# VH-VL binders against SWR1-complex protein 7 (SWC7): the designs that were tried, part 4

Target 1, 125 residues: SWR1-complex protein 7 (SWC7), of Kluyveromyces lactis (q6cpf9)
Amino acid sequence: MSTQNDSIALLLLQITLYHQQELAHADSSLSLDELLVEPIVDNTVVEKFTSHSMVQIYAPELAPLNIRSIKGLISDLFTNTNIQEPKNLITLANHYYSERLNYLQEEKIPELIQQMKDEYRKLAE

## First folded at step 1 (VH-VL)

Design e14 (framework fv_enfortumab)
Fold by ESMFold2-Fast, scan of step 1:
Structure e14 (fold): chain C 125 residues (1-125), chain A 126 residues (1-126), chain B 107 residues (1-107)
Amino acid sequence: as target 1 above (125 residues)
Amino acid sequence: EVQLVESGGGLVQPGGSLRLSCAASGFTFSRYSMNWVRQAPGKGLEWVSYISSSGSYIYYADSVKGRFTISRDNAKNSLSLQMNSLRDEDTAVYYCARGTPEELYKWLSSGYFDYWGQGTTVTVSS
Amino acid sequence: DIQMTQSPSSVSASVGDRVTITCRASQGISKWLAWYQQKPGKAPKFLIYAASSLQSGVPSRFSGSGSGTDFTLTISSLQPEDFATYYCQQANSFPYTFGGGTKVEIK
């Protein structure tokens, strides 16, 4: 994935992660540990991702994607992301977030780092 | 072709108010941070205010804090600067300027100004 | 606030001359410096970013160098269209600040 696509990849991973956490909380028969490696991608994930302001503004070509296409993007992230830790939604999201944060801390002003943190924090709300 | 066109400047008395507008065209306005930069007659450039692409992050120069309000309307591709309690030292040409996107986080500014409008003149005098 | 000091305030030069303008930051700004060109009655034009990266469409006779606190803009062979005022700007932190400008005048 190119550097420009990494921010959208992080968004997709975090939306998918939060959805798995909500599903596991609502249904005790679901194992969060299993969902972190084989996530459920349904219309909730698709709608939250494709309607998200970041996608609407910065990647509108992704707005028409369906469940199959979104599953494909997530599958590609699991296959193509090179990390040292075992791959799951948490380790993938943390790796992208940490990589971006480290770059900004070394190269950019503190205000940009804070803005980035605030934007991604909103995904948890 | 990227275009920024300022309007709303004029002659105003000290303590008065003006609202400046900047009409953007030729690019996806909602993807870029915007700035106001001013230049007093015969003087250098002074940064006035910043607004992020979403409008969530706003910064002002200390000289204008509490008196000026920057805002944007992404549906109308417009940037505004509401100027209240104007002083003689606010006399300047006011430019709207587009922020350069940061490489990894395109919705943030890298802190440079890649395109500027022609400017609109504000004169504060009694 | 980061103060940007530009020198000289003006320089008289002839077509074909090598012109050097310097900019000093009151504290370290890494490479986060831009250069702008402003002609009388016109808005500034973006020339250089990240201290040394030339903006697309800007002639190769323009170059920038420096890091930390000391920066230089060089015009290797001055052309008639280059007579203008040049400004440096730090992009390291808010508030963004500009140098006082250097006016490049015809000899």
Scores: ipSAE 0.000, ipTM 0.578, lowest interface PAE 12.4, mean pLDDT 85

Design f02 (framework fv_felzartamab)
Fold by ESMFold2-Fast, scan of step 1:
Structure f02 (fold): chain C 125 residues (1-125), chain A 124 residues (1-124), chain B 107 residues (1-107)
Amino acid sequence: as target 1 above (125 residues)
Amino acid sequence: QVQLVESGGGLVQPGGSLRLSCAASGFTFSSYAMNWVRQAPGKGLEWVSGISGSGGSTYYADSVKGRFTISRDNSKNTLYLQMNSLRAEDTAVYYCARDKGYSSGWYLGYFDYWGQGTLVTVSS
Amino acid sequence: DIELTQPPSVSVAPGQTARISCSGDKLGDKYVYWYQQKPGQAPVLVIYQDSKRPSGIPERFSGSNSGNTATLTISGTQAEDEADYYCQAWDSSTYYVFGGGTKLTVL
C-alpha cells in the first residue's frame, strides 16, 4: 500500500471519528456505538477533510469532493480494509495508524512519528 | 514525458501461455498502481487486472482469475501479465494503463496514461 | 455488481450538441470517468471525476453525474470528435467497470 494513501485514509477516518464523538456529546439521543459503524457525514466532515493541508498538498483531487463522494470514500475503506477485528471507525483508524507508524519506525524518523502523533491529537480537539 | 510501451503479444494456441510486458518511463513507477485493460477486435474496453505501486496487492477480473498473474519489477520500471490457459475469448489488444488514483484497496482510480497496446491472438 | 449501460451509437450534425449517457445503479454516488478512442489508437481520458477536464482537452467537453445517470456533453461538435466513448466507474466488488461504449458519428 502507498504510505501517502494510508496517511490520507487515516486523516479521513480520524476527522470522521472525532465528528461522531462531537455529535454524540451534543445530542444524547445519538449512540456513539452505532455512529462508529454508520457515521454521519455532513458538511463539517467534508470541510475539515478537504481544507486540510495534507489533502491540499498531497491529494488536491480530493479537495472538490462533496458529501456523497466523502461518504463513498468511507464506505470504500470499510469494504477494502482487511482486518481481523470487527470494522468500525476506531478499528479502521487503528489499522492505518499502525501501518503509518510501522513505516516511520522502520525508516528511523523519530521526528515524523512525533509530528504524526501531534497532528492526530489535534483532530480530537 | 510519460511513456508506456507494451510488448510480448502474438499468436498462441488455445491452452497456451504468453507473457506481456509494459516498459514505463517519465515518472516514478513505484508510486503508481498499474493496470491491464483489453479490447477484443471490434468490441469495448474490459479491465483485466491491477497491481499496487509496491506490488503487495493484486486485483483481477472474474474472467481471468486463476489464469492470469499480474506482477511488476520496480527496479526495471516494468509491468508484466503472465497469461496461462489461454482461450479464444482472450483474443484482444492489451493496454497497460497508469492509475492516477490511490494504489491501495481504497480506490478513486482512473487511467490518465495508456500505452499503444499489444495484440494477443488465440487461435489454432 | 454494477453494470454501466451506454447507447451503442449517437449521431449529430457538425456544430450541434452531442449527449452520451452512462447508466448504472446509484452511479451518482460514484465518480465517473470518460475516455475517447479513435480508430487504431489507445483511449484518451477526456473527463475525470464526473466533470473535470484534463489539461489539453477542449472546453466543449463537459460531464455531469446524478442519480443513476452520468452524461458526457460535447457542445459545438466537430468532425475530429468522431470516436468511440467509454464511461468508467469503480466498484468495491468488481473494481474498474467500463460501459459498452458509444460510437459518435458526426455527419
Scores: ipSAE 0.006, ipTM 0.558, lowest interface PAE 9.9, mean pLDDT 84

Design f03 (framework fv_felzartamab)
Fold by ESMFold2-Fast, scan of step 1:
Structure f03 (fold): chain C 125 residues (1-125), chain A 123 residues (1-123), chain B 107 residues (1-107)
Amino acid sequence: as target 1 above (125 residues)
Amino acid sequence: QVQLVESGGGLVQPGGSLRLSCAASGFTFSSYAMNWVRQAPGKGLEWVSGISGSGGSTYYADSVKGRFTISRDNSKNTLYLQMNSLRAEDTAVYYCAKSYRWLPSGKYAFDIWGQGTLVTVSS
Amino acid sequence: DIELTQPPSVSVAPGQTARISCSGDKLGDKYVYWYQQKPGQAPVLVIYQDSKRPSGIPERFSGSNSGNTATLTISGTQAEDEADYYCQAWDSSTYYVFGGGTKLTVL
């Protein structure tokens, strides 16, 4: 079932994914393929996630989390998300994006579907 | 091995108080929302309360709102339910149950359940 | 607010198909979950998200959900399937809602 949990999971995965892409771009010694499976979680990921409006409004209990706790959340998403291999940040994010879209389509809230698409598109820009 | 073990049930008089505990093992406790679900003798299941992974958000069924308080201690992997102003209709087996995700106000099912602890409210 | 209605009992002969219904307003617009509870035991999740089966649950268990009614189907019912079955759904105003339960008798 898509829920507020799925929206927050998607947000965390997208922020983490884009950070790995920036790290690999800045440092050619880093393999993006390896980072997609074992991502680097630093203060940039923590600050972007915990300060995000979605977290502040819908999951304020996650705002005080530190690097260790955020790593734990990401690890749990890798362990507990039921998708076929390969499991990586892209396939996990795609799963949660699809779950959220399916939920909004089932609830028949077309304006929220467009808002969701716009919000996640902005993370990539 | 993933396990939930409830304790603290017993006999209490109407208007009294009781605190239930649920000890969790085999998973990262702080990453998951936890719930209390009760079942009166010979009756069906009723969701009572839920708490987010961090403990920052709590949710209650209307029947217990203002009387029960859910809490957790992530350093001890333990969930609690403080029950005040107990009524005869609160008599039930109380199960703790793990949500599949970290927020209790989700649509995800309860994938792991404890064995339950009996609370009897009687004079 | 949503209320989930189940028949109180269903009886079936061994090897026959059992069908347990769960009805609620616009239930087909929500995901439905099914739990099995044997006497003296905690509930066990047997179907999630309308029709999906957790690992370890026999293939004879299946689910569907459309319109106002979700159905748990047990094909080739075995004696060990005798239990109480509960449906569950999410409602934004009341959170987790359970059906009243159905006692499945295999005789």
Scores: ipSAE 0.000, ipTM 0.524, lowest interface PAE 15.9, mean pLDDT 83

Design f04 (framework fv_felzartamab)
Fold by ESMFold2-Fast, scan of step 1:
Formats: sequence, C-alpha cells, structure tokens
Structure f04 (fold): chain C 125 residues (1-125), chain A 123 residues (1-123), chain B 107 residues (1-107)
Amino acid sequence: as target 1 above (125 residues)
Amino acid sequence: QVQLVESGGGLVQPGGSLRLSCAASGFTFSSYAMNWVRQAPGKGLEWVSGISGSGGSTYYADSVKGRFTISRDNSKNTLYLQMNSLRAEDTAVYYCARGEDYFSGYEWYFDYWGQGTLVTVSS
Amino acid sequence: DIELTQPPSVSVAPGQTARISCSGDKLGDKYVYWYQQKPGQAPVLVIYQDSKRPSGIPERFSGSNSGNTATLTISGTQAEDEADYYCQAWDSSTYYVFGGGTKLTVL
C-alpha cells in the first residue's frame, strides 16, 4: 500500500477497534477477545470512517461505501497483511502503524496523529 | 513491573556532549513510543524528544532540534539521547518516559517515568 | 501553537476540595493529562483522557475539560496530596505541551 493507503487502512482499523472496545464495555455478553478476531461492523463504523476528514480529502472514492463494502475492506486487510499469529485487530493495527511511520516524513506524522485524535474525540462524543 | 532506569548524566562544559541511556524492562519495548522530558532545577516539566516504537519517526522540541538526537535499540530495550552543543539552559534532570502504544492509537501522555538523571552544563 | 496556563499555587485545608485549572486555546477539543510530582521524585500520572484514573489512583482525584479550561479536582484533600501538579496536552506543531505547574499546599 502507498503511504496514504496505509494511513487510511490504519484509520479504518483504529475506528473498528475503538468500536469493538465500546461494544464490549457497553455489553458484558460480548467478548472483546472474540470481537478482535471477528469484529462487528455496523453503521457506526461505516459513518465514522466514510465521514472522516482523511477519507473525504485523500480517498473520496471510499465515502459511498456501505456495511458490506467496509466488511470487505477489513476482510481484505486480514487476508492480505502478512503478520505473525495471532492475527487480530490489534496486531493488524500495529502492523499498519509501524509500516506507515517508516514511510511518512517527520512533519506529516504529527499532523495525521493530531487529525486522528481530533476526529476520534469528536466521534466519541 | 514496568521499570525505566536512566544513566549517563554528569557535569559537562558548554559546547560539550553527553549521551543518556534509558534501560526499559517489564513490557514489550518495541510497542511503545518513548520520550525524554527534562526539568531544570526549581522549574517545570519540558518535553524534549520522542521516538516511535519502531524507531522510524523522531520528534524534537524546537529548543533542542539540530543538537540532540534520539534513538533506540529494541533488541536491548534501551532508549538513547545524544546531546551535542550543550548550553547552560540544558541543565536539568532528564526523565525517560513511556508514551503512546498502538492499542490506544490516540493517546499522547506518559504513563511511566524513570527517576531521572542529572545533567549539569557549567563552566 | 498551544500554551497551557496554570495558577502557580493553590492552598487548601485538609478535607477541603482543591481545584487546579489548566487553560489553553480550544483545550476542550483536546485530551488533557495530569501529573503529580513530589519533591525529589519523578512525576506520576493521576488523570488521563481528561477524566480517567489509572489503577492505584484514589477516587478523590477527578478531572474535567471543556471550552478553554481543564480542571483537576481533589475531593477531601489529604496531606499526602501536597505536591506540584502539571497538566499536559498534545499539539501537532509542538507535540507534548506542559503547563507551568501548580504547587498544592495542604495546611
């Protein structure tokens, strides 16, 4: 993946991971360990991802995607990413985080991190 | 048990150099961004430099940019700070502090700190 | 470039509520973190993400953050809470930014 594609993949994984953590926190019948392997993708994940400023600016072709399409993207990340077992949302996110940092310039990384932090905070409200 | 132990501090003349080390234990070192935070005698906290878990990205405060170099050796669980062209205003206790981890993705704070090592720049 | 402003000192009687402010432009749009530092010791994280407590931090510590001001609140302040307190936020241009610190005296 290109630098921007890696950033978008990381964004999707982080939004998905946060959502699984919120679901497990809100519903004690849900196992976070299971959700990390088989995440729940609903309209919350789709809307947070497709409305995100990074998607709107750098990947506008992804804005019209629906639940099925987003599930497909996550599935593709699980299938096409070569990481050591166990393979779950955390190890996938770590892979894309590390890979992205190796390609981005020093000045760009703080901007992306702050953008993601600002959007995460806004969406968490 | 997370532990961070700094070393390498001491007395140095203005214009001199020092290399600080921070030995980390009790956690997966490569999964965390690491930082140096300093505190001049009787003054507040000032962030100095940070490095990503992989070592691929480094960050510096404007006051030290071009003079200090942060690095890490993940095989040895050790963080370093190479300090060159030292000035009197660099006199401080230098703390090693653990930063962001990939599990949170959105948090830039310091959950664990070492006890610090004193650097005195004096003629 | 954000700058964080704290009062230099706050004094409270034992058992009273201490409030330490941290002000910065649009600070409520960022996460704020609070550290406690006792003389000769390293700082200790007491609040993260505006209002959350790390394991081991007493329930009397709480935090809030809205608009331009974040507040650390210590209910039923104890003598052992006497320390310097620092707020911290993240800025994309300057990275980790600390407030100037507040000395809390409990007398």
Scores: ipSAE 0.000, ipTM 0.519, lowest interface PAE 15.8, mean pLDDT 82

Design f05 (framework fv_felzartamab)
Fold by ESMFold2-Fast, scan of step 1:
Structure f05 (fold): chain C 125 residues (1-125), chain A 125 residues (1-125), chain B 107 residues (1-107)
Amino acid sequence: as target 1 above (125 residues)
Amino acid sequence: QVQLVESGGGLVQPGGSLRLSCAASGFTFSSYAMNWVRQAPGKGLEWVSGISGSGGSTYYADSVKGRFTISRDNSKNTLYLQMNSLRAEDTAVYYCAKDYSPFYELLKQGYFDYWGQGTLVTVSS
Amino acid sequence: DIELTQPPSVSVAPGQTARISCSGDKLGDKYVYWYQQKPGQAPVLVIYQDSKRPSGIPERFSGSNSGNTATLTISGTQAEDEADYYCQAWDSSTYYVFGGGTKLTVL
């Protein structure tokens, strides 16, 4: 995923994780460990994700997604993200969080420094 | 079902050392932050220390900072608390407590969904 | 850094409503959790995130949190509800903070 998509993926994973935690806490017949591997996606997850300001601003094409589409998106993250076992919502979210931190440290901050240098040179002339 | 079993408590002289263990079962140990909470005889609950699922981040109450070290062995599903320079005011039942939040650093909404039965530490001359 | 204040004791007659307060600066901006502890036993979570009950906790337990005060409410209080109750919140500088505890007596 691109860096923009990484931020959206992290948001989706966090919303899904919170929802699974709430389900497990409310219903003792539901195992959180099982839900972390095969999450339940219902209208709560869909509504929270598609109405989120980050989605509305940075990925408005995702706003019309339904339960089936969001399940597919999460499934794609499980399939296509290269992480070590165990693969679950926690390790997946941690991967995207780490990618975001790496982007800020290695790419975005150096890029901003370069932009500032360019602006300084331009103003000095 | 989730089980947490503490051991290692006992009588120790002031200035002495003791190591507590907590054996965990019934959940994916490496995915959750773990904590130690103590309770002096007839007194209230006091959080002592916490450790992230990976063991990469550790946190301490000011009262124990520099004297206690929390650690974990995820291959053995075991949490530890190394207690050095013990004082009379460290006398308490020490509980092992599972953090609900796997992302202590990210979620900042941690609380304890499961507790062990505790192990008594008595610091006396 | 936040400090949580609870009354040291609350007494109610069987069948009456018990209310246990937990006060802290801007506590309504945080989530509050409640634990029940019976003599010689480990604490048990009875309310999480201000007002939600874990599976297995009786419907008579409820919670609220607004302004500076969170409240644990036990309706139709029974003898088995006699216990110490602790509130807890999270703070970025001191982490897990517990109230001093409230002993509930059902006379």
Scores: ipSAE 0.007, ipTM 0.588, lowest interface PAE 10.6, mean pLDDT 83

Design f06 (framework fv_felzartamab)
Fold by ESMFold2-Fast, scan of step 1:
Structure f06 (fold): chain C 125 residues (1-125), chain A 123 residues (1-123), chain B 107 residues (1-107)
Amino acid sequence: as target 1 above (125 residues)
Amino acid sequence: QVQLVESGGGLVQPGGSLRLSCAASGFTFSSYWMNWVRQAPGKGLEWVSGISYSGGSTYYADSVKGRFTISRDNSKNTLYLQMNSLRAEDTAVYYCARERGYSGYDWVYFDYWGQGTLVTVSS
Amino acid sequence: DIELTQPPSVSVAPGQTARISCSGDNIGSKYVYWYQQKPGQAPVLVIYYDSKRPSGIPERFSGSNSGNTATLTISGTQAEDEADYYCQSYDSSGYLVFGGGTKLTVL
């Protein structure tokens, strides 16, 4: 797949996933299992995604998007990603990560692979 | 197997309109930016328009801005080009092409192309 | 300015090396891509990121890009390589630009 589309999709999924984990930790009434399928998208997700350096450099058209638009992008990923496993934020993120690694390995761009791993690790911290 | 099949070309008079379609199969259409590239008979390739995976961002060559509109329907795996106010110089074979790389940066290229559809603008 | 210049035609005997140039100011600081187009057919990507081959493209195709000139090289040229070849890169604003094309004749 497109290097830009895979990286941006993975970034959005990782930011959204991390936010759901934070919300479930903060509020025990929220089910993480349910949030993985129907995530909460608030201004924290929007701000983290649209201000991210990858979006500013490689997808600047996404920088002015609001909550409704970001929800639409996430909905698009759920509807249109072709995987055998049940769809949730984890299985979708794993799919795009795998696709990204395979694409870069075929092209032998080790520096770019390292940059993406480092960037995604920052979101997990 | 990746396939892109264009349709909708034909003969149209100057000032007229046409809508081109590109039916995609063999890949996850919604995961790719898509483009239209044209080629006048006996001439070279000219990029026309590009669209993001969701359809939220569109780009146009200066020669078609304000006249052409690119769009997509991911539920139907179809790319469109609405062409208005057609001119004789718009006569070309129109190809749809799948984008690879980082759009808006110098890493963009096209890994698969359709066979094209001929648009002739003549009186 | 933002213009890629290719020779209009190149002729080579079967089995010999064909070289097709793509010239542009400071093109070596940008990525170059190459497409093959046979009459009545869609273009086919043969080289990306200056020098890499897509799966399915014969090893005889190679590319280079330095200074003001990118080059597509076809070693041991075969009859089926007869086609138009287009280079593609970007202008200073990031807009996609194609070269004018080169007709390769194998005789």
Scores: ipSAE 0.000, ipTM 0.507, lowest interface PAE 18.4, mean pLDDT 82

Design f07 (from f06 with heavy chain R98K E99L R100G G101Y Y102R S103Y G104T Y105F D106G W107K V108Y; framework fv_felzartamab)
Fold by ESMFold2-Fast, scan of step 1:
Structure f07 (fold): chain C 125 residues (1-125), chain A 123 residues (1-123), chain B 107 residues (1-107)
Amino acid sequence: as target 1 above (125 residues)
Amino acid sequence: QVQLVESGGGLVQPGGSLRLSCAASGFTFSSYWMNWVRQAPGKGLEWVSGISYSGGSTYYADSVKGRFTISRDNSKNTLYLQMNSLRAEDTAVYYCAKLGYRYTFGKYYFDYWGQGTLVTVSS
Amino acid sequence: DIELTQPPSVSVAPGQTARISCSGDNIGSKYVYWYQQKPGQAPVLVIYYDSKRPSGIPERFSGSNSGNTATLTISGTQAEDEADYYCQSYDSSGYLVFGGGTKLTVL
């Protein structure tokens, strides 16, 4: 099942991916293909991620992280995400997007309905 | 390669104290929650304590609350368990265990475990 | 709060399917994790988030979780699968809970 944690992972992957695309566009000596498997993490990635409203509200423990820690998070996503496609920022982001979409379609709406029913039953007691 | 190596176990009399250490390598230690899990001889697994990535939050099983203190030193990649007022029932192999998914509050699962260190509380 | 009940032992012949249950009140609303422990060794994670396998765990291991029972299934059981198996979940406050363990004997 997808969780709020999958959304945070997707956010980090998307911010990192966009940054690699900008770096490759600005500097022709940088290969985007190479950056997709070994991304550059600098203060731009850290600041965009840690200041994002999703992180501030749903994962505040990630807000004080520095470059070293964010690199660790990205490395862990590469290591721990199980996909059949070759791992890179695009294929990892697609995986978490699919997990999030499945969560919303299969779990979130039924969960909210069930929660409302449970609250009603509790009040009726 | 992830490695967790426990040390500090041994024989101690009831009412005594011991400090366990767990040396971590092969991952970004400062980014993960860490835990202690114990197993009495011939018995099942029992979660003992957990600590957040920064050390700012700690959690304890009711059986050890007030007697054990979990701590960590991120600069040394080391996890600790200070055990005070030890009882015969605390006799167990103590495992250091790494949380597999660091974003999750209270939904622990352990992807890597140390070899364990034996603590025997006996007169 | 949830307590997890496992059968103390399960026996299967080599090549047959082993099923180890983990029962708890409304456990299907929570995630379940499974660990394998061989004598003198540390536990090894074999299933996480109900049904997912870590890298390196054989495909013959699978899991499910519904209603009041989670199940670890080992298809085509091999002699090397002989071990103690523990389920793990969490209570309503988020504290970790282990089942009592099941000894799997392969004839």
Scores: ipSAE 0.000, ipTM 0.490, lowest interface PAE 15.0, mean pLDDT 82

Design f08 (framework fv_felzartamab)
Fold by ESMFold2-Fast, scan of step 1:
Structure f08 (fold): chain C 125 residues (1-125), chain A 124 residues (1-124), chain B 107 residues (1-107)
Amino acid sequence: as target 1 above (125 residues)
Amino acid sequence: QVQLVESGGGLVQPGGSLRLSCAASGFTFSSYWMNWVRQAPGKGLEWVSGISYSGGSTYYADSVKGRFTISRDNSKNTLYLQMNSLRAEDTAVYYCARVYTYGSWGTYTYFDYWGQGTLVTVSS
Amino acid sequence: DIELTQPPSVSVAPGQTARISCSGDNIGSKYVYWYQQKPGQAPVLVIYYDSKRPSGIPERFSGSNSGNTATLTISGTQAEDEADYYCQSYDSSGYLVFGGGTKLTVL
């Protein structure tokens, strides 16, 4: 149950992070460093997250959420996630990635571990 | 380019059987949920049945439960609808349609591509 | 379990704004999708998630959904927009439900 929640949290953080990177690349007036702590959440983030297969299969109650609700979820992740590093989208995503990786290693699912690493690498580029 | 081509329609007597096929091309067929939607002559659209990417989950409208069976062969990129105990009210153009998302069936399901349809006429 | 009600027909002159309603109990709490169907052709998705337009669909198409009514709006209606329009959502059991369809006639 909880490991599934961690996967959904990771998905939201990855989608939000990728969107900030796209915005900063397209508009030089935007500081990525600032967006990592105060992300812009618009319809692109909401649509990518709520239409994602993981949300529709494993967390369908999140699918009808709007911008305000998604901002609330992200705010909750910033508030409630206990990490030693300063909080931003990267350090929060790294925390949930590590939690997910540890779970998969305990379950001995090598194919899923490799898939997760490949997907995360693409977003981190 | 995404293409869906239906076949197998025709004239059949009440109580008879018919099998429809939908040949898919231009996308990874095994990665999508697939549906059948029908339309009676001069009437509106009616959802008939849906099947998951692996074929492990199937869903049916109440009007066809127990009579119709949806199936797929991912190695042939083909969707099927086996129709048994056909009734006059099953007369319709049957469309093969691709589901945009792979989410939980029903709640956020919609169709991004449709085939041209195949006519099924059930008449004495 | 909800039924989606559409007006059977709407008529507009070229250049006028067409509004097609889709009414259902508390439909604003659900997503609505809109399809265009021309005679002898398969349906085409024109609006998804209440108000989003797929790539290739003209900007004159827009959607809204609140309370008990979802609306498809076509601004500056063209002759080519003459078609049947269907709304789609889902019932309390999660099964797919289509509206009865609206024939849009452009003079």
Scores: ipSAE 0.000, ipTM 0.511, lowest interface PAE 16.7, mean pLDDT 81

Design f09 (from f06 with heavy chain E99D R100L G101F Y102E S103Y Y105S W107Y V108L Y109A Y112I; framework fv_felzartamab)
Fold by ESMFold2-Fast, scan of step 1:
Parts: C-alpha cells; structure tokens; sequence
Structure f09 (fold): chain C 125 residues (1-125), chain A 123 residues (1-123), chain B 107 residues (1-107)
C-alpha cells in the first residue's frame, strides 16, 4: 500500500484545479465549467506538480512525467473512483480528499497531512 | 455494441486531399477523446492526431502538423480527418481509436479501434 | 527522446512462457502500454500503465517496467496468442512512441 501515492494523487488534483481556476479568471474566453469537465494540462501544471516538495521527496520517480502522463493519471482517477458519473475536477478532488485523510491520520505522517491540508485550503479560497 | 467504422480512404495523387470519417456507435461519443493512428504497409503504428471530447483541444504529430486537421461532430457521433498536401509517406491504413477513459484527456491509450481505411498516395 | 527497441520475433512452444522486451533509455520512469495485432485486424490493448489489464484480457498477460526494459509476459501461451505485439510509451515532449513490433510465433 502506498500512502504517498494517495497523497500525490490528491496533490495532482489540487494543482490541476488551481490551474483551471487561474485560467478561467485570466481568460474571459474560457469558462470554468468547461475546464473542470475537460481540464487543460499544460507545462505549468506539469512543472508545478513535478517540482512540488511532496513529489520530490516521496515520489521522485514521477519527476520525468510529461503532459500526457499527467492527463493519464487524472483520467485514471476519474475512471477508478466510486463516484457515479463524475463530471468535474472539483467533485473528484473532494472525493479523494475525504477518503485519504483518515488513512494518513492513522499512519501518523504529520508532514504529509499538514501539506495536503494546506494545499487544499489554498484551492478552497 | 461499441463500434468505430472508418470511411473515405482511397487512391490519391501526391499533393492531393482526402477527408476521412469515423462513425461511432454503442457508447457516448461526446464523453471520449478520439484519435487517428496510422500504419504504413508492413510497418509499425504511428499516432497521427487527437481531439478532446468537446473539440476544444487538438493535437498533431510533427509529421502531419499544418497539413492535417482533426475535427468532430458530436451531434452525428462522427470523427473526421482532413488530409491536405498528401505525400507518398502518408500511405497507410488509418485507424480511428477511442481513449481508454470516459471523461479522460487525450491520446494516452486506446481501448477501441476501428478496422481502418487504406489511404494510398501514388501517381 | 526515447526510442523503443523490440526483438523482431520471439518463438515459444504452446503452454510455455513468452517474454517480449521493450528497451528504452530510462523507460522505467515512464508508463508503458502493450497492444496485440493479428493479421488483417486492428490492434487490441492488452496492458496499460505498465501492468494493468483491461477488462476481458486473460490473466496470463502481465507486464512489468523497470530500469531500461519493459516486459510483456504471456504465461501458458496458447495458439491464439500468435500475433504482432507493440509496446508504446512517450518521449520527453509527450508525443507517443511505438516500438517496432515483435512477431510472436507459437509452434
């Protein structure tokens, strides 16, 4: 079992959601509804994810990922979730967040728990 | 029954144009990224182009960029590939392929393929 | 800038284990996918994300990916497994890269 992989997956969703929100605010031709259903993954998302301290420390093997690989990971999360008919990134991120917190708390990995909570809080704002 | 059926292939002279179509049935076409993959006679597979399920994002292999245009009509459950300025090296069987994941992202992995349509570029 | 190298052919007796390699620089840091193609037919996805099987693919198909080599393993190989097999990954720019293909012969 990999607690780190679950935390890294949630971090990926958080960074992607943040990026979609930034794009929707910066470019009036882009709607957040469309971006959340069909997320844009670009070099900014890849760089933010692969350079993040959690990825560098707990999953350095993910550093070579590219746009296609990140999209594949997001697609896998949408397909393997028990959420019926997930249609946007926020719903998927919330599902993952709620499922993983209890496991992280039980394993007593305070650093990962704190980072995950901090990142999620930033996205919620 | 999930099916993809290609059409529009044929013989064309160098510099000519062809438009390929792929008719989808048995699944929610608008929920999937779609792709074109080709295979030259006796050769291996080469990814050509991919399109998001809304049509808002398109991707192309360097070998076809600027010459080919991928598009889709979700109301008709049909994928298209407009091929312009065709070259002898574009001769191949062209497959229409569906991404593995519903509400997924791009040309990552293909779980459903059509039977292909042959494009021959020759004088 | 990865180039994927597969052996052109592999022969195996019925019931024996077939192993098809896919070699590329640091391929273990990337995901690998495997396709089966029978004569006159479209490819069929048999392994995705290094080792996962799509629904309907027999348990005898498995995959691994480490270092510079990814491997497709077919245990208890059957006559129906005779086909061309292609590995697929991606380059540093995110473009798809296919191996040259391996013809599996079950004699």
Amino acid sequence: as target 1 above (125 residues)
Amino acid sequence: QVQLVESGGGLVQPGGSLRLSCAASGFTFSSYWMNWVRQAPGKGLEWVSGISYSGGSTYYADSVKGRFTISRDNSKNTLYLQMNSLRAEDTAVYYCARDLFEYGSDYLAFDIWGQGTLVTVSS
Amino acid sequence: DIELTQPPSVSVAPGQTARISCSGDNIGSKYVYWYQQKPGQAPVLVIYYDSKRPSGIPERFSGSNSGNTATLTISGTQAEDEADYYCQSYDSSGYLVFGGGTKLTVL
Scores: ipSAE 0.000, ipTM 0.525, lowest interface PAE 14.9, mean pLDDT 80

